Miniprotein binders against MMACHC-like protein (cblc-1). Designs and how they scored, part 2

Target 1, 261 residues: MMACHC-like protein (cblc-1), of Caenorhabditis elegans (q7z144)
Amino acid sequence: EMSHAESIKRVVDQKLSSHEGFESHMFKIGSYNEAVGESSPFALPYDDSTMALLILSTPDMFDVAFRKWVVQKTMDFGSFDEVCEMVSSPIQSFLEDRLEIMSEKLRKVEENFEILHDYSMTPQRRPKILMQTCGHVAGAAFYYQPCHFQEDGVTWPPAGRMGPNLKFIGLSLHPIYGGHFAFRSVLIFPNVKIPEFCEKEPRPILTASEDVRTALEKFNYNWKDSGFRDFGNPTRRYSTTQMEFFGRPVAERWEVLRPWV

## First folded at step 13 (miniprotein; from i0 with M33L)

Design i1
Fold by ESMFold2, fold request of step 15:
Structure i1 (fold): chain B 261 residues (1-261), chain A 86 residues (1-86)
Amino acid sequence: as target 1 above (261 residues)
Amino acid sequence: SDEKVNRLAQRIEELLEKVYELSNKIAELGDPLLLLMIWELMEAIEDLATLVHELSKNGLSPEAINQIETAFQEIEELLNELADMI
């Protein structure tokens, strides 16, 4: 029932709050399966009315929640240098800690759930779940797919790097944050059915086809400079610190955070 | 020839090993952008394997070999960009 589903969402939102840079978006597994194709290897083996929650991060996840976590770890280990040595994957470790805390509270309301992550892989090294599709069907972030923005009489995408032998990948843009967000996890509740739930349509931050094609080109050809994130002139963006952290090679990332302590 | 096809298959296997190793490192970073790019590489390598199979049905003409080598170069460029970030 929807009242139980709302209780579940309330627990998730209390532990992964918007103030700390998280959003949860409810959808039905059936909506996802329809979008990927019912016979697709990416379809999920649950009833169509099965409740799912998409969890995404916004800029405050890094600037508020992760920062607090780094400060606390520095106190716990005694120094920043010790944290750097002991924790090789700080973002992953932080997210695992937060999901563990959330999961403990969630089990008191609903014991039977599964978590799929953006990094979850099948034995064939394929994603277990297509996050961009989840974002679109849940109404969280419009998924701009290259095939929908072809124009008659115009060859697009243009030939070049990542040209005919590397497919143009689609881009998800959040209505508030543009590309300054990330999909993280999906919670699936096999015992919770929401057949009456209607997902909202995602609100596009880009509406003109030419703007979409330009954004897709920027994403596919120049993803390393992160300029694609600013399409649609989003009102909230990643901080300079977050841009620097993810813009550097992995071995250099911890030093970006030293001013926090 | 069958020897050329076997060498191409071996080269594809070598790319897959590099991408698998890189994907394991990327999966632990919490960096969704790099994750999307590694998924693109995996799909591209599958497409390359399909391309080699389809073009080899009627023999590997010099034109077919050039098409295949171009695909290898594009894949290797993206792989190197991702490896430089790790």
Scores: ipSAE 0.702, ipTM 0.856, lowest interface PAE 1.3, mean pLDDT 90
Fold by OpenDDE base, fold request of step 15:
Structure i1 (fold): chain B 261 residues (1-261), chain A 86 residues (1-86)
Amino acid sequence: as target 1 above (261 residues)
Amino acid sequence: SDEKVNRLAQRIEELLEKVYELSNKIAELGDPLLLLMIWELMEAIEDLATLVHELSKNGLSPEAINQIETAFQEIEELLNELADMI
């Protein structure tokens, strides 16, 4: 069973390689369900030993793999302007193409799998899966939750732009990338059981409660400036182009990519 | 008054409609940050609806109204911040 799980992971890692800006992290659905609570609306209806594989993107996803994709699409369509017209969501279309290519190879090893995306919603428009919890459980990135950094007699978070009705969002920090990464998808393999698998503990990047509070404040109050990404001293970061791309209104994002072609 | 509660309920419905529209657009972008923010906004609106319901049972005091209006302002601010990105 572990050998089969490793073979699955190997196929995924070959098609979503680290060189192309992807990582995969294996975990058990039961470990996730324990973390969210078994009665939680976010609990997944699979056996506790069911194999899951978290896929995250690194900076190279944009700067290497997505760039190659944009260049290729520009050649295929004949001009950059034609690509801009025909492709409304370049990152999503790229990810779909990459996941399709991966899935075609993966189906040869294991035919029964589900893909949950970060954007996967229930009919009630709730996330189908909590990616930050998956990242923590899988040991990929430490998830700092505001509730764990409340102190008795200290009013935190302070009343601010995200006031009392806007709950502070937790922050995941990767040991290499800090906040310069994104959770993308989880592959679930209902027929693959890994009961003996033990996830790695996520590495705490921030250790001082004050540093964590500062990071959470920066994330919640200033999410648009992406300054939260620099916590944990990342060794690799989003490029200026990537930062600009995600910092722009959606309608302006294609123009950021024009210098690539 | 029942009229005030009804107006608040209508404002919540209008917020939900806007957030639903934005959530559909955001879901297609491949932008995880916007996605986190839209989910936060959805939760905040649900919490606001609950708050309005609870406070309405006990009567809308000036303090209760201020709390509700503060929550609306915060939600609308974040909503506008997201809308500016779409």
Scores: ipSAE 0.803, ipTM 0.916, lowest interface PAE 0.7, mean pLDDT 92
Fold by ESMFold2, fold request of step 15:
Structure i1 (fold): chain B 261 residues (1-261), chain A 86 residues (1-86)
Amino acid sequence: as target 1 above (261 residues)
Amino acid sequence: SDEKVNRLAQRIEELLEKVYELSNKIAELGDPLLLLMIWELMEAIEDLATLVHELSKNGLSPEAINQIETAFQEIEELLNELADMI
């Protein structure tokens, strides 16, 4: 029932709050399966009316929640240097801690659920779930696909560094944050059915086709400089610290955080 | 021709092994952009394998070999960019 689904979403939103840089977006597994194709290897084996919640992070996840977590860890271990030595993957460790806290409370309301992550892999070594598709069907972030922005009489995308046989991948942009966000996890509730639920359409931050094609080119050819994130002139962006942290090689990332403590 | 095709197939398997190992490291980072790029790389390698198979059925002309080598170079460039971040 929808009242149960709303109770589940309320628990998730309380434990992964917008102030701490999280959003949850409800969708039906059937909407996802329809978008990927019912016969697709990416289709998920649940009833079409099965409730799902997409979890994404916004800039405050890093600047508010993660920062607080890092400060607490340095207190727990006694020094920043000891945390760096003991915690090799700080973002993943932080997210796992937060998901466990959320899951503990959630199990009191609905015990039967599964969590799929952006990194979850099938036995065929493919992603278990297509996060960009989830974002679109849930109304969270518009998924700009190259096939929808072709122009008759011109070749696009132009031949470039990807070569003639590499495919142009699509880009998801959040209506507030542009590319300054990330899909994290999907919660699936096999025992919760929401057949009457109707997902909201995603609101596009880019409206002109030429702007979309330019953004897709930037994403596919120059993703390392993160310029793609700024398309649509988002009102909220990753902080300088967050851009530096994710822009550096992994071994150098901890040092970015030293001023926090 | 069979010798050339066998060498290309071995290079593809070596690329897949490197990408698989890199994907395991990336999966632990909490960095979804790198994950998306590794998924693109896996798809590109599979497409390259299909291309090699199709072109070998029509014979490996100098033009076909050049097309295949260009695709290898672009895939290896992306792989190196991802490896430099890890």
Scores: ipSAE 0.710, ipTM 0.851, lowest interface PAE 1.2, mean pLDDT 89
Fold by OpenDDE base, fold request of step 15:
Structure i1 (fold): chain B 261 residues (1-261), chain A 86 residues (1-86)
Amino acid sequence: as target 1 above (261 residues)
Amino acid sequence: SDEKVNRLAQRIEELLEKVYELSNKIAELGDPLLLLMIWELMEAIEDLATLVHELSKNGLSPEAINQIETAFQEIEELLNELADMI
């Protein structure tokens, strides 16, 4: 059973490779369900030993793989302006293309799987899955939750832009990339059981509660400047182009990519 | 009292419609930050709707109205920030 799970992971890692700016991290659905709570609306209806793979993107997803994709699409469509007109959501379209190619290969090894995306919503418009929790459970990135860093008698977080009625959002930090990464999708394999598998522990990059609070404040109050990403002293970061792309209004994002072609 | 409650309920419905529209657009972008923020807004509006319902059972005091209006302002500010990105 573990040999089959490893074979599945090898196929995924071959098609969503590190050189293409992807990582995959294996976990059990039961470990996720325990973390969110078994009675949670986010609990997944699979056996506890069910194999899952978290897919995250690194800086190279944008700066290398997506760049190659944009150049190729520009050649295919004949001009950059035509690509801009035909492709409304370049990052999503790229990810869909990559996941499709992966899925075609994966189906030859294991036919029965589901893909949940970070944007996957229920009919009630709730997330189908909590990616930050998956990242923590899989040991991919440490998830810092505001509730774990509250102190008795101290008013934290301070009242401001994200409160008192807006809840502070938790922050995940990767051991290499800090905040310069994104969770993308989870593959679930209902027929593959990995009861003996043990997830790796997520590495706490920030250890001082004050540093964590500062990171969470910077994330919640100033998410647009992406300065929260530099917590944990990342060794690899998003390029200036990637930072500019995500920092601009959606309508202006294609123009950031024009120098690539 | 009933008129004020009805007006607040209508304002919540209008916010939900806007957030629903934005959520559909954001879901197609592959931008995880915008996605996190729109989910925060959706949760905040649901919490506000619950708050309005609870406070309305006992009548809306001036303090309750001020709390509700403050929550609306915070939600609308974040909503506008997201709308400016999309």
Scores: ipSAE 0.805, ipTM 0.916, lowest interface PAE 0.7, mean pLDDT 93
Fold by ESMFold2, fold request of step 15:
Structure i1 (fold): chain B 261 residues (1-261), chain A 86 residues (1-86)
Amino acid sequence: as target 1 above (261 residues)
Amino acid sequence: SDEKVNRLAQRIEELLEKVYELSNKIAELGDPLLLLMIWELMEAIEDLATLVHELSKNGLSPEAINQIETAFQEIEELLNELADMI
């Protein structure tokens, strides 16, 4: 029944709140498996009615929650320089800390769950779960796939820039944040069945095919400048600090955060 | 042709080792954009291996070699771009 599923979602939302830059979106594993194909190596071995929650981050994850975490770590370690020395991957460390806190509370309500991350890999070094597909089937972010925007008599994608050997990657855009968001994790609840749950349809921030093709080109040819994130004129965007942080080589990222302390 | 095919296979294995090492570092960053790019790179290397296999069935013509070298160049360019971020 849906009442248990809603209780689970409320616990997750309490610990990973919208004010702190998180969203959770419920979907059925069956909807995901249908979208990837039942025979696909990406299909997941759970009943079709199995509850899942997609967790994504919005700009406030960095600007509110992560900032607070950095300040607290500076106090815990005694100085900013000590944190920089001891914590090589601040975003991942922050996310792991938050997921651990959420998981401790969640186990009091439902003890049997699994977490798959954006970085989770099979032994064949392939993603364990396709996050863009999850975002689409959960209604969280429309997944624009290049194959849906080809037209007869129109050469697209343009030849030459990436060459024929690097395929065009599809782009997910959030209806509010555009590309200023990220898929983080999926919680799977094998003992929670939601057969009557109907996922909402994802709302496309881009509707004109020419706008979509332009966004896909920007993403595939110029992803480093982050310009693809602004398509659809999103209401909220990553701060300049967040864009600077992810735009720099890893070894230089900590110094971007020094003004926070 | 067997000698050339073996040399190409060795280059692919060397690329794969570099990409495996890089993928481990990227997986620890909390940077989903870099993850998408490393997934593309892995797929491209698998496609390159298939391309070498298929083109070598009838010997490696100059055209086939050019096609294979172009693929190596594109893959190595993306690999270097990702490595510079790490």
Scores: ipSAE 0.700, ipTM 0.852, lowest interface PAE 1.3, mean pLDDT 90

Design i1
Fold by OpenDDE base, look of step 13:
Structure i1 (fold): chain B 261 residues (1-261), chain A 86 residues (1-86)
Amino acid sequence: as target 1 above (261 residues)
Amino acid sequence: SDEKVNRLAQRIEELLEKVYELSNKIAELGDPLLLLMIWELMEAIEDLATLVHELSKNGLSPEAINQIETAFQEIEELLNELADMI
């Protein structure tokens, strides 16, 4: 079964390659369910040994793969302005195209799989899956949760910017990319069991509690400036173009891409 | 007391409607950061609804009202910040 799991991962990694700005990380559903709590509304209804693959994007997803896609679409539609008119959600459309191409190849190796996205919602408007927890469990990125960095007798987070009802959001940091990455999707393979598989431990990039607190504060209070992404001294970062794209209102994002064509 | 509770419940429903609309738009963007923020906002509104329910059982003291209003302001601020991006 491990050989089959490895063959599945190989097909995924061929179609969502590291050179195109993707990584896949294997984990067991049971490891995720243990992390969220088996009685949690986020627990997934699969056997503990069920194979899953977390897909994340690196800076090259935008700067290399998505750029190639935009250029190709511009050629196909005849002009950049026509692409802007016809494609309302360029990143989503790109990801759908890439996932479909991957899925067509994957179905030849394993026909039974489910894809959960970061945006996948239950009927109750809750996330179907917690991507940061998947990242931690799979050893892809260390998930820093505010509850683990509270000190007795110290009031943290400081009162006033996020009130008592806004929970401080945890932050995932990748060992290479820091905060310059994104979780995208999880593939679940109900018929593939990997009971002998052991996930790698996530590498802590920030070791000092003070540094973690500073990173979490920067993330929660100043998420718009993306300064939180630079924690852990990433060697690869989002380009200025990518930072500008995600920093602009949605209606202004296509104009950031005009210099590519 | 009942009138105040009803007014707070109505404000929560209005927030939920806005957040649901915004969440549908954000889900289509492929922007994970905005998605994380909208999930947090949805959780905060659920927590606020719970808070209002709990405090209403014991009577809305001035301190309880101030706590609720502070929570509303913070939720509305984040909601507006997200809405400006869409």
Scores: ipSAE 0.790, ipTM 0.910, lowest interface PAE 0.7, mean pLDDT 92
Fold by ESMFold2, look of step 14:
Structure i1 (fold): chain B 261 residues (1-261), chain A 86 residues (1-86)
Amino acid sequence: as target 1 above (261 residues)
Amino acid sequence: SDEKVNRLAQRIEELLEKVYELSNKIAELGDPLLLLMIWELMEAIEDLATLVHELSKNGLSPEAINQIETAFQEIEELLNELADMI
């Protein structure tokens, strides 16, 4: 029932709030399975009406919630240098801590749920779930797929590192944040059915085919400079600190955060 | 010849093992951009394996070998870019 589904979403939103840089977006597993294809290895084995919640992060996840977490860890371990030595994967550790807090509260409302992460893999090293597809079907972020922007008589994409054997990756753009966001996880509730739920349509912030092709080229050929994130002219962006953190090699990332403490 | 096909297959398996190791490290980072790129790389290596299989059925002409070596170069360049971030 929708009343129970709404109660679940309220618990998730309380513990992973928009103020702390999270969004949750409800969708039906059936909408996802239709989009990937029923014969696809990415199809999920649940009834079409099964409730799911997509969780994504916005810039405030890093600047507000993660910053607080780093400061608290520094106090708990005694120094920033101790945290750096003991926590090799700070973003992952932070997210797992927050998901556990949320899960403890959520189990009091609905015990039977599963979490699939952006990094979850099958034994064949394939993603267990296609996050960009989830974003699209949930109405959270429009997923621009290269195959939809081909034109007869036009050779695209242009030559570069992506030759005939490398495929262009599609790009998801958030209606508010452009590329300044990330898909994090999907909660699946096998015992919660929402057959009459209608997902919102995703809002495409890029509508001209040439703008889309330029964004996809920027994403695929120059992803390290993060310029692709600014397509759609977002009003909220990753902070300079966040851009620096993800723009550096792993061994250098902790030092970016030192001014926080 | 069978020797050339066997060497290509070995190179592909070595790429897969390196990419799998890198994917484990990337999965721990909380960096979705790197995840998308490593999955593109995995797909490209599997496509390369398919290409080698298909071209070897008709013999590996000099043109077929050149196409395969170009694909290896493209894949290795992306792999090196991702490895530099780790």
Scores: ipSAE 0.682, ipTM 0.842, lowest interface PAE 1.4, mean pLDDT 89
Fold by OpenDDE base, look of step 14:
Structure i1 (fold): chain B 261 residues (1-261), chain A 86 residues (1-86)
Amino acid sequence: as target 1 above (261 residues)
Amino acid sequence: SDEKVNRLAQRIEELLEKVYELSNKIAELGDPLLLLMIWELMEAIEDLATLVHELSKNGLSPEAINQIETAFQEIEELLNELADMI
């Protein structure tokens, strides 16, 4: 069973390679369900030992793999302006293309799998899966939740833009990339059981409660400046181009990529 | 009391419609940060709806109304920030 799970992971890692800016992290559905609560609306209806793979993107996803994709699409369509008109969502279209190529190879090893995306919604417009929890459970990135950093007699978070009715969002930090990464998808393999598998513990990047609070405040109050991403002293970061791309309104994003072609 | 509750319910429905529209657009972007923010906003509106329901049972005191209006303002501010990115 573990050998089959490892073979699945190898196929995924070959098609979504680290050189292309992807990581995969294995976990059990039961570990996720325990973390969200078994009675939670986010609990997944699979056996506890069911294999899952979390896929995240690194800086190289944009700066290397996506760049190659944009150049190729520009050649295929004949001009950059034509690509801009035909492709409304370049990152999404790129990810779909990459996931399809991966899926075609994966189906040869294991035919029965489901893909949940970060944007996957229920009919009630709730997330189908909590990616930050998956990241923590899989040991991919430490998920700092505000509830774990409250001190008795201290009012935190401070009353501000996130008032009492806006929940202060937790932050995931990767051991290499800090906040310069993204959770993308989870592959679930209903027929693959890994009962003996033990997830790695997520590495705490921030150790001081004050540093965690500062990171969470910067994330919640100043998310647009992306300064939260630099917590934990990442060794690799999004390029200036990538930061500019995600920092601009959607309508202006393609123009950031024009110098690539 | 019933008229005020109905007006608040209508305002929540209008917020939900706007958030649903934005969520559809954001879901297509491959921008995980905007996605996290829209999820928070959806949860906040659900929590506001719950708050309105609970406070309405108690007759909507001036303090309760101020709490609800503060929540609306916070939600609308975040909504506008997301809308500016789309």
Scores: ipSAE 0.789, ipTM 0.911, lowest interface PAE 0.7, mean pLDDT 92

